VH-VL binders against Protein mesh. Designs and how they scored, part 37

Target 1, 209 residues: Protein mesh, of Bombyx mori (Silk moth) (h9jiq1r811to1019)
Amino acid sequence: GVAGIFGDPHIVTFDDLQYTFNGKGEYVLVRVDHSQLKLDVQGRFEQVPRNIHGAVNATHLTSVVAASNNSQTIEVRLRPQHAQWRYRLDVFANGKRVYFDRTALRVQYFPGVTVYQPMYVLNQSEIVVMFSSGAGLEVVENRGFMTARVYLPWTFMNQTRGLFGNWSLDVNDDFTRPDGTLASVDLNNFQSAHRDFAQHWQLTDREQR
Short names: E, the ipSAE of ESMFold2; O, the ipSAE of OpenDDE; V2, 0.75 times the mean of E and O plus 0.25 times the DockQ between their complexes.

## First folded at step 19 (VH-VL; framework fv_tafolecimab)

Design u2 (from t1 with heavy chain Y58I, light chain P95L; at its last look DockQ between E and O 0.85; V2 from the best seeds 0.00; counts 0 for: pae E 2.2 > 2)
Fold by OpenDDE, look of step 19:
Structure u2 (fold): chain C 209 residues (1-209), chain A 122 residues (1-122), chain B 106 residues (1-106)
Amino acid sequence: as target 1 above (209 residues)
Amino acid sequence: QLQLQESGPGLVKPSETLSLTCTVSGGSISSGDYYWSWIRQPPGKGLEWIGEIYYSGITYYNPSLKSRVTISVDTSKNQFSLKLSSVTAADTAVYYCARDSTYDSYYYFDYWGQGTLVTVSS
Amino acid sequence: EIVLTQSPATLSLSPGERATLSCRASQSVDSYLNWYQQKPGQAPRLLIYGASNRATGIPARFSGSGSGTDFTLTISSLEPEDFAVYYCQQWENWLTFGGGTKVEIK
């Protein structure tokens, strides 16, 4: 299954449900917490920078943090516009910055996870994270915006929670809150998605990775 | 051991193109581990990074010089070159070539040429 | 552009004394700052990389510290061969050098 977050921000769940929200802060994108299978992918959303036309009333994805089972924690962060001369994304493995623009560093192995930059990219505008659990994360920078996709094998079905929903082939259960309740969301109202569903997946400072 | 050596005319007329070549010995420029940079220093002044090139031909230029700078690489000769067009007296400087290396996720210039003085004068 | 301001411009000291050189960045460069030493008629030589890592072959009397916008190069006890110009350099936003600090003999 594949879920993703795009733009300002637009979310596509594992069951292909599409919705938009405008919250700021850190949120659980996907969480799996079983005895034998664990996955935690979190996203940070910030105010879109002002442009030549002035302030922009929107948020965008600026960071993704992911870990699976006993893997190292991988963070992919959007670099500020003024600092994107050689790298568009920063990558951290257990808090240490790592680079992928050199040939020998294009693919790097960490405990429980492989991180690499595709061979057709040299400016770290695209990073792929592959966990030993089979879960995958793809982060792409395009025209100043960060997108993230999470790829899951069948073993994760019916186990996922978070903004990417419960992967069950049923869109009706995608807006499941952390407490197991089902939110009623108006897909045509950004505030409904945030108020009724997304804010419940917002992370506090204590639980943020 | 690795050595870098700058070569080219020491005198260039205004409005002409400055051309320099850096010859690398004791190591291969085709190694994917390094960038190769040009850096200049006007007499009695500080250092200014001009630009760099990867062995594949990818280049990055100082924004202040981008419109006038061209850096190229010749892996067969183990060389990389600098062209700076439309020179003025302000381009008079000692020009260094250097290797941009990385270790433990940090970048630095570890090997430098001895530098070559280029004077712009009519 | 990130501007690196070095201070003082000139530092007059005697052999055996402690030298403290400052480098301030106009914006945060995290720890992505290097220090170089340059003697007359020579190319710069790497001293410190990543703000605090001593390069290979560099004596222990050289040390670097700092992060973000404020950095310091310290020479615990000056040797005669340490009198030179020192430059800081960042690589967070393009590549820029400070104006340099000249350490001269008093």
Scores: ipSAE 0.633, ipTM 0.855, lowest interface PAE 1.0, mean pLDDT 94
Fold by ESMFold2, look of step 19:
Structure u2 (fold): chain C 209 residues (1-209), chain A 122 residues (1-122), chain B 106 residues (1-106)
Amino acid sequence: as target 1 above (209 residues)
Amino acid sequence: QLQLQESGPGLVKPSETLSLTCTVSGGSISSGDYYWSWIRQPPGKGLEWIGEIYYSGITYYNPSLKSRVTISVDTSKNQFSLKLSSVTAADTAVYYCARDSTYDSYYYFDYWGQGTLVTVSS
Amino acid sequence: EIVLTQSPATLSLSPGERATLSCRASQSVDSYLNWYQQKPGQAPRLLIYGASNRATGIPARFSGSGSGTDFTLTISSLEPEDFAVYYCQQWENWLTFGGGTKVEIK
């Protein structure tokens, strides 16, 4: 299964439910906490920069942090366009910045996780993270915006929680809050997704990776 | 042992193109382990990074100079070159080539050429 | 553009004295700052990389410290060969050098 974040932010869950919200801060995208299988993927959302016409009422994904089982934690962070010379994205392994801009560095192995820049990419605009658990993360920069996709094998089915839903094969329970209650989200009202569902998955400083 | 050596004309007329070559010996540009840079120093002034090239031909240029700079590589000759167009007296400087190396995710210039003075004068 | 401001511009000292050279960045460069030494008629020579790591063959009297925007190069006891110009250089966003600090004999 695949779930993802695009643009402003537009989310597609593992059950193919689509919704948009405009929250700021750090959120749980997907979390699995099972005795034999752990996954934690978090996203940071920031307000879209002001344009020549003033403030913009939208947010966008600027960072994704992920770990699975006993892997190192990988963060992929969007660089501002004025700072993007060789690199569109920054990558950190357990907080240490790493680079993929040389032949010997294109694929790098860390405890529990492999991270690489696809062969067709020369400017670190796409980063692929492959966990030993089978979970995968793809982060892409395009024209100053970050998109992210999480790929999970069937072993994660029915065990996920967070903004990407619970992968139950039923879209009607994808808006499950951390306490297990179901949110009633009006898909015709973009504020409803944040107010009734997404804000409950927002992290505090102590909870961030 | 690794050595870098600049070569080219020491005198260039205004509005013409400054052209320099760096020859690398004791190591290989085509290994893909390094970026290769041009850096200049006007007389009595500090250092200014001009740009760099990777063996594949990908380049990055100082934004302040980008419109006038071309860096190219010839891996068969183990050389990389600088062209700076439309020069003025302000482009008079010692020009260095240097290797951009990495260790433990840190980047630095570990080998430099001896430098060559290029004077822009009528 | 990240501007590196070095101070003082000139430091007049005698052999055996301690030299303290400052480099301040206009924006944070984390620890991605290098120090180079340049003697007259010569190319720069790498001294310190990543704010505090001595390059191969650099004597222990050279040390670097700092992070973010404020960095220091210290020469604990000046030797005759240490009278030169010192440049800091960042690589967090493009590649920028400071204006230099000349260490000269008093």
Scores: ipSAE 0.575, ipTM 0.822, lowest interface PAE 2.2, mean pLDDT 89
ESMFold2 (binder alone), look of step 19: mean pLDDT 93; pTM 0.948

Design u3 (from t4 with light chain P95L; at its last look DockQ between E and O 0.70; V2 from the best seeds 0.00; counts 0 for: pae E 2.1 > 2)
Fold by ESMFold2, look of step 19:
Structure u3 (fold): chain C 209 residues (1-209), chain A 122 residues (1-122), chain B 106 residues (1-106)
Amino acid sequence: as target 1 above (209 residues)
Amino acid sequence: QLQLQESGPGLVKPSETLSLTCTVSGGSISSGDYYWSWIRQPPGKGLEWIGEIYYSGITYYNPSLKSRVTISVDTSKNQFSLKLSSVTAADTAVYYCARDSTYDNYYYFDYWGQGTLVTVSS
Amino acid sequence: EIVLTQSPATLSLSPGERATLSCRASQSVDSYLNWYQQKPGQAPRLLIYGASNRATGIPARFSGSGSGTDFTLTISSLEPEDFAVYYCQQWENWLTFGGGTKVEIK
């Protein structure tokens, strides 16, 4: 299965439910906490500075951090527009910055995870993270915006939680909060998706690690 | 032993195109994982990075010069070249070619050409 | 664009004295800052990479320190061959050089 954040910002769950949300801060995109299978993928969303006279009612993805089982934690962070040159995205492995800007560095191996970029890309605009658990993360920068996709094998079915839904093959329960309650969301209103569902998946400062 | 050598005309008229070639010997542009840079230094002043090229043809240019700069590579001759269009007196400088190398996740210019003075004058 | 401001522009010192050269970045460059030495009529030579790592063949009297925005090159006891111009250079965002510090004999 595939779930992702696209556009500004548009979410597609593992059950193909599509919605928009406009929250700011750090959110759980997908979490699995099973005895043999762990996954934690979190996203950071920031306000777009398009309106110099006030708050903008749009956010965009600026960072994705992921770990699975006993892997190193991988973060992919969007570089500010003024800082985008040879590197469009920054990549961190357990907090240490790593580079993929040369052919010999295209594929790098870390405990529990392999990180690479496509063969013909050297500017770190596309980063693929492959965990030994079978989970995959693809992060793409395009003209200053970040898109992310999470790929999961069938072993994760019915075990996911977060903004990407629970992969139950039923879209009607994808808006499940951390406490297990079902949110009533107006699918065409991203304020409703945030207020009634997404904000409950927001991380506190004590949960950011 | 790796060596870099700049070549090209030392005098260029205003509004014309400055053209330089860097010849690499004692190593291969295509066999290493290096970026190849042009850097200039006006007389009595500091250094300015112009741009760089990877052996595959990928380039990055200083934004302040980007509209006037073309860097190219000819791996069969083991050379890379600089063209700077529409030059003025402000483009008078010593021009260096240099190799951008890496060690332990750090990057730096480890080999430089001797430099060649290009004067832009009527 | 990251601007690197070196100070002082000129250090007038005698052999045997300690030289302290400053490089300040307009925004954080983490530890991605190098130091080069340039003698008259020569290309620059790498001294320090990654803020604090001495390049191969560079004498122990040269040391670098700092991170973020404030960096220092120290020459513990000046030798006659150390009177030159020193440049800092960052590669966190593009490739920019500082304006240089000339170390000259007093």
Scores: ipSAE 0.576, ipTM 0.810, lowest interface PAE 2.1, mean pLDDT 89
Fold by OpenDDE, look of step 19:
Structure u3 (fold): chain C 209 residues (1-209), chain A 122 residues (1-122), chain B 106 residues (1-106)
Amino acid sequence: as target 1 above (209 residues)
Amino acid sequence: QLQLQESGPGLVKPSETLSLTCTVSGGSISSGDYYWSWIRQPPGKGLEWIGEIYYSGITYYNPSLKSRVTISVDTSKNQFSLKLSSVTAADTAVYYCARDSTYDNYYYFDYWGQGTLVTVSS
Amino acid sequence: EIVLTQSPATLSLSPGERATLSCRASQSVDSYLNWYQQKPGQAPRLLIYGASNRATGIPARFSGSGSGTDFTLTISSLEPEDFAVYYCQQWENWLTFGGGTKVEIK
């Protein structure tokens, strides 16, 4: 299954449900907490910077943090436009910044996870994270915006929670809150998605990786 | 062992183009593990990074010099070159070529040319 | 770009003394800071990479420390060949060098 966040911002759940999200802060994108299988992917959303037209009333993804089972924690962060230099994205492995713009560094292996930059990219505008559990994360920077996709093998089905929903082939259970209750969301009202569902997946300072 | 050697005119007139070539020996420039940089040092002053080039031809330039700088690579000759247009007296400096290397996700300049003095004077 | 400020500009010491050189960054560079030594008429030579790692062939009397915005190069006991100019360098936001610290004999 594949879920993702795009634009400023739109979410596509594992069951292909689409909705708009405009919250600020850190949120659980996908969480699996099984005795034999664990996955935690978190996203940080910030206010879209001002442009030549003034303030923009929207948020965008600026960071993704992921870990699976006993893997190292991988963080991918959007670099400010004025500081992109060689790299559009920053990558951290257990808090240490790592780079992928050299041949010897294009693919790097960490405990429980492989991180690499695709062969056709040199400026770290695209990073792929492959966990030993089979879970995958793809982060792409395009025109100043960060997108993220999570790829899961079938072993994760019916176990996922978070903004990307429960992967069950049933869109009706995608808005499951952390407490297991099902939120009633008006898909035509982006405020409903945040108020009734997404804010419940917002991370507190203690819960942030 | 790897050696870098700068070559080119030591005197350039104002408004003309400074041209230098760095010849690499003892190793191939066609390696994806390195960037190749130009760095200059005015007499009695500090160091200033000019720009760099990857073996594929990708370049990054110091923003303060970008409009005047062109760096190119010739893998067949194991060389890379610097062109700095519209020079003034402020461009008088010792020009170094250097290899930008990596180890354990750290980048640094490990090999340098001996440097060549370029004087801008009428 | 990130501005690196080195202090002091000149350090006058005698052989055998301890030298402490400072490099301050205008914004955080994490641990991605290098130190170079330059003697008159020569190209710079790498001393320390990644704030605290000695380059190959560098004597143990040289050590680097710090992270974020404040970094220090220490020479535990100066040898006659250590009197030179030292530069710090970062590549976090473009590539810049500090103004240098001249270690001269008292």
Scores: ipSAE 0.838, ipTM 0.915, lowest interface PAE 0.7, mean pLDDT 95
ESMFold2 (binder alone), look of step 19: mean pLDDT 93; pTM 0.949

Design u4 (from t1 with heavy chain Y58T; at its last look DockQ between E and O 0.84; V2 from the best seeds 0.70)
Fold by OpenDDE, look of step 19:
Structure u4 (fold): chain C 209 residues (1-209), chain A 122 residues (1-122), chain B 106 residues (1-106)
Amino acid sequence: as target 1 above (209 residues)
Amino acid sequence: QLQLQESGPGLVKPSETLSLTCTVSGGSISSGDYYWSWIRQPPGKGLEWIGEIYYSGTTYYNPSLKSRVTISVDTSKNQFSLKLSSVTAADTAVYYCARDSTYDSYYYFDYWGQGTLVTVSS
Amino acid sequence: EIVLTQSPATLSLSPGERATLSCRASQSVDSYLNWYQQKPGQAPRLLIYGASNRATGIPARFSGSGSGTDFTLTISSLEPEDFAVYYCQQWENWPTFGGGTKVEIK
C-alpha cells in the first residue's frame, strides 16, 4: 500500500482517499504499534514563505521523521532556500547529518534501515528510506516543495493509523482518531478535516521525535 | 601525497576570457570522493569561492559569478579547468584550486594549489 | 549568501600570549564552520573543521568552539610561526569566507 502527502498539503491515504488540510506543527502521518511490528512516521508543516506578492496563507511539509521497530531514527528535512546550492534535502540519522552526493556514500546502512539517493540524483532532492520491517519512505523536493510517500507491505494492513488512515481497503474508516473514534469529515471543507480529524493527530512537545 | 598546481596566463586583457587549469597529482580526480574547487583572492583581500566540479562533470557555481564561469574536468589528464569570461580589473586575483573533502559529515578544503596570480590589464 | 564577520581585524600580541579570534555568521551555520591559517605568499591551511575538530597535524594549542552564529578560534600560547592571517569559512550554503583576522607580533 502507498500513501502520500503532496503540495500545500494534499493527502492521499493508503485506501486512496484524498483530502486537504492546512494545519501547522507536527503530525502523525503513519503509526503502527503492534507487539511485533512498529512504525512511526511524523511530518512537520510550516507556513509557506512569503513571495513577491506577500504573505501566503498556506502550509507545506518541511520535515519527515521515521523509525520502525528498533531502527535508527531517520529525518529528512527541507533545506531553507538560502542553503540550497548542492543539497535540497538534509538527512539525519539519529540526529547526525549525513550526505549522499558522493559515490561511496550514495547508499548507507544504519541499524534497521538503509538510506540512499537514487542514481539519477546528485543534489539530494530525492531520498529513499528502507526499513528492515519492509516499510519504505520516499521524500522528494521539487521547486521548493517537499513530498513524502510511505510504502507498506501487506503485513501492515489493518494496523496503520494517523493522517494516512487505516489501510483496510475501506475509505470509511480512514478518519480514525487516536482514541479509536471515527471522525465525520466534510471533504469539501478544509477546516473540517483539520478540526474534526487532523488536529487530533498533532504531536505535543513530549511526543515529538 | 596529493598535489594541486594551477597553470595559465598571468595576464588577461579586459573583456577577454581568463583560462586556468589545475593539474592534480598523487591522487585520482575520478575517485568520486571529492569535489574540486576554484577559489580566488584579490591582492590584500579575502577569499572568494568561484565554483566546483565533481568528476562526473556536475558543477556548482557562486551565484555572483555564475553567468561568467565555466568549470570543466578532464579525467584522462587528471585536470580541471576554469574559464571566466568578460573579465575586468575586479577579477585580478590569486587563483587557487583546492580539493573539497569530507570527514564525519563535515566538509573542508584540505589540499590547495600554491595559487597563480592573474592580472587583468590593458 | 551567509556573511561571516571576523573580529578583531588585527590582533597584536607577543609570543606566549593567548589569542582569541571571533567569527560571527549572519545566520546559523550549525557546526559547519572551518578555520584556516594563511601566511604571506602561501595558500590557506586547514586548522579546524566542524567548529571544534583539529585537522591532522595541527598543534594542540589551536582550538575551536561555538555553534550557530558565534564561533571562536583560540591559540593558547602563541608561537612565532603562528603570526598569520586566520579565516573562518562556512558550508551551510555555498562556501563563504570571513574577512580574516591578522595576528601580528606586538
Scores: ipSAE 0.743, ipTM 0.884, lowest interface PAE 0.9, mean pLDDT 95
Fold by ESMFold2, look of step 19:
Structure u4 (fold): chain C 209 residues (1-209), chain A 122 residues (1-122), chain B 106 residues (1-106)
Amino acid sequence: as target 1 above (209 residues)
Amino acid sequence: QLQLQESGPGLVKPSETLSLTCTVSGGSISSGDYYWSWIRQPPGKGLEWIGEIYYSGTTYYNPSLKSRVTISVDTSKNQFSLKLSSVTAADTAVYYCARDSTYDSYYYFDYWGQGTLVTVSS
Amino acid sequence: EIVLTQSPATLSLSPGERATLSCRASQSVDSYLNWYQQKPGQAPRLLIYGASNRATGIPARFSGSGSGTDFTLTISSLEPEDFAVYYCQQWENWPTFGGGTKVEIK
């Protein structure tokens, strides 16, 4: 299965439910906490820069942090366009910045996780993270916007929680809050997705990776 | 052992194109281990990075110069080159070629050519 | 653009004295700051990379420190060959250089 966040931010769950929200801060995109299978993927959303005529009421994805089982934690962070001379994205492995800008560095192995960029890329505009658990993360920069996709094998089915839903093959329960209650979200009102559902998946500072 | 040497005309007319070549000896551009840079220094002044190239042809340029700069590589001659178009007196400088190297995620210029003065004068 | 401001512009000292050179960045460059030495008529020479790591062949009297926006190059006891211009340079974004500090004989 596949779930994703696309630039504006537009979310597609593992059950193909689509919605938009404008939350700011750090959110659980997908979490699995099973006795033999762990996954934690978090996203950071920042407010777009204020324009001359006042505050802009929109957010965008600027960072994704992921770990699975006993892997190192991988962060992929968007560089602003004025800072994208050689690299469009920054990549951190357990907090240490790593680079993929040379042939010998294209594929790198860390405990529990492999990180690489596709062979046609040298500017770190596309980063793929492959966990030994079978979970995958793809992060792409395009024109200053970060998109992210999480790929999960069937072993994760019915075990996910967060903004990407629970992968039950039923869209009607994808708006499940952390406490197990079901949110009633008006898909025609992007503030409803935040107010009624997404804010409940927002992290405190202690919970972030 | 590794040496870089700039070559090209020392005098260029305003509005014309400045063209320099860096010849690398004692090492190989085509190894894919390094980026290759041009850096300039106006007489009596500080250093300005112009841009760099990877052996595959991938380039990165200083945003203030990018509209006028072309860097190219000829791996068969083990050379890389700079073209700076529409020059003015402000482009008078010593031009250096340098190797962009990395260790443990740190980046730096570890080998430099001796530099060549290019004067822009009518 | 990340602007590096070096101070002082000129440092007049005698051999055997300690030199302390400052470099301040207009925004954080983490530890991605290098130091170079340039003698008259020569190309720059790498001294310090990554704020504090001595390049191969550089004497122990040269040391670097700092992170974020404030960086220091220290020469513990000046030798005659150390009278030169010193530049800092950052790699957080496209490379930029400071204006230099000239260390000259008093």
Scores: ipSAE 0.568, ipTM 0.815, lowest interface PAE 2.0, mean pLDDT 89
ESMFold2 (binder alone), look of step 19: mean pLDDT 94; pTM 0.953

Design u5 (from t1 with heavy chain Y58I T102V; at its last look DockQ between E and O 0.77; V2 from the best seeds 0.71)
Fold by ESMFold2, look of step 19:
Structure u5 (fold): chain C 209 residues (1-209), chain A 122 residues (1-122), chain B 106 residues (1-106)
Amino acid sequence: as target 1 above (209 residues)
Amino acid sequence: QLQLQESGPGLVKPSETLSLTCTVSGGSISSGDYYWSWIRQPPGKGLEWIGEIYYSGITYYNPSLKSRVTISVDTSKNQFSLKLSSVTAADTAVYYCARDSVYDSYYYFDYWGQGTLVTVSS
Amino acid sequence: EIVLTQSPATLSLSPGERATLSCRASQSVDSYLNWYQQKPGQAPRLLIYGASNRATGIPARFSGSGSGTDFTLTISSLEPEDFAVYYCQQWENWPTFGGGTKVEIK
């Protein structure tokens, strides 16, 4: 299965439920916590740059951090346009910056996880993270915006929680809060997704990776 | 054993194009392990990175110079070159070629040419 | 652009004295800061990479420290060959160099 964040931000859950929210800060995208299978994927959202013709009060994804089982933690961070030269995205393994800017460095192996740039443009505009658990993360920079997709094998079905839903094959329960209660979200009100659902998945500083 | 050597004219007239070549010996540009840079130093002043090239032809330039700079590579001759157009007296400097190397995700310039003085005058 | 400001511009010291050279960045460069030594008529030589790691063949009297915006190169006891100009250089973004600190004989 696949779930993702696109656009400003547009979320597609593992059950193909689509919604938008404009929250700021750090959120759980997907989490699994079982005795033999663990996954934690978190996203950071920041205010979009304002247009020269008007004000915008929207957010966008600027960082994704992920770990599965006892893997190293991988963070992929959007580099601001004015600070870009060789790199569109920055990549960190357990907090240490790593680079994919040479042919020999295009694929790199870390405990529990492989990270690679699938294209030979060497500018880190697309980063793929593959965990030994079978979980995968794809992060793409496009015109200054980050998109992300999480790929999970069927063994994660019914085990996921977070902004990407619970993967029950039923969209009606994807707005499930951390305590297990179901949120009533008005998809016509951009504040409702945050107020009634997403804020409950928001992280404090201590909870961030 | 790796050595870098700059070559080219030492005197260039204003408004003309400065052209330099760096010849690499004791190593291979086409190995794909390194970027290759041009760095300059005006007399008695500090260092300024001009730009770099990868063996495949990928280039990156200092934004302040980008409109005037072209860096190219000839892997068959194990050389890379700098062209800087529309020069003025401010472009008078010692020009170095250097190798961009990495160890443990730390980057640095580990090999430098001896440098060649280019004077822009009259 | 990340601007590196080195201070002082000149250190006048005697052999055997301790030299402390400062480099301040206009924004955080984490630990991605290098130090080079340059003697008259020569190309720069790498001394320290990644803020604190000595390059191959660099004597133990050279040490680097710092992170973020404030960095220091220390020469614990100056030798005659250490009188030179020292440059810091960052790799957080496209490379930029500090203006240099000249260490000269008092």
Scores: ipSAE 0.586, ipTM 0.816, lowest interface PAE 2.0, mean pLDDT 89
Fold by OpenDDE, look of step 19:
Structure u5 (fold): chain C 209 residues (1-209), chain A 122 residues (1-122), chain B 106 residues (1-106)
Amino acid sequence: as target 1 above (209 residues)
Amino acid sequence: QLQLQESGPGLVKPSETLSLTCTVSGGSISSGDYYWSWIRQPPGKGLEWIGEIYYSGITYYNPSLKSRVTISVDTSKNQFSLKLSSVTAADTAVYYCARDSVYDSYYYFDYWGQGTLVTVSS
Amino acid sequence: EIVLTQSPATLSLSPGERATLSCRASQSVDSYLNWYQQKPGQAPRLLIYGASNRATGIPARFSGSGSGTDFTLTISSLEPEDFAVYYCQQWENWPTFGGGTKVEIK
């Protein structure tokens, strides 16, 4: 299954449900907490920088943090505009910055996870994270916006929670809150998605990786 | 040990193109572990990064000089070169070539050439 | 670009004295800041990388500290060979250098 977050921002769940999210802060994108299988993918959303036309009333994805089972924690962060030259994205493995622009470092292996920059990318605008559990994360920077996709094998079905929903082939259970209750969301109301569902997946300082 | 050495004309006329070559010895430019930079220093002033090149030919330039700068690499000769077009008196400086290295996630210039003075004068 | 401002421009001291040099960045550079020493007629030499790591062969009397926008290079006890110009340099964006601090003999 594949889920993703795009643009300013648009979310597509594992069951292909689409909705708009506009919250600020850190949120659980996907969480699996099984005795034999664990996955935690978190996203940070910040205010879109002002442009030539002035302030923009929208948020965008600026960071993704992921870990699976006993893997190292991988963070992919959007570099601010003033810091972009060689690199569009920063990558951290257990808090240490790593670079993928050199030939020998294009693919790097960490405990429980492989991280690499695709061969056709030259400026770290795309990073792929492959966990030993089979879970995958793809992060792409395009025109100043960060996109994230999570790829899961069948072993994760019916176990996922978070903003990317429960992967069950049933869109009706995608808005499941952390407490197991099902939120009623008006897909045509941005406030409904945030108020009734997304804010419940917001991370506190204690819960942030 | 690694050594870098700049070579080229020490005098260039205004509006012409400054051309320099850096010859690397004691190590291969094709190692893929480093970038290779040009840095200049006007007399009595500070340092300015001009640009860099990877052995594959990928280049990055200082935005203030990008329109006038071309850096190239010749792996067969273990050299990389700088061309700066439309020079003026403001381009008079000691020009250094340097190796851009990375260690423990930090970048730095660890090896430098001795520098070569290029004077722009009619 | 990120502008690095060094202070003071000139520091007059005697051998054996402690030297404290400052470098301030216009924006945060995390810890991606280096210090170089340059003597007349020579190329710069790397002293400190990553704000606080001494380069190979650099004496222990040299130390660096700081993060974000404020950094300091300290020479605990000046030796005669330490009188030179010192530059800070950042890698948060394309490389830029400070204006330099000249450490001269009083």
Scores: ipSAE 0.803, ipTM 0.900, lowest interface PAE 0.8, mean pLDDT 95
ESMFold2 (binder alone), look of step 19: mean pLDDT 94; pTM 0.955

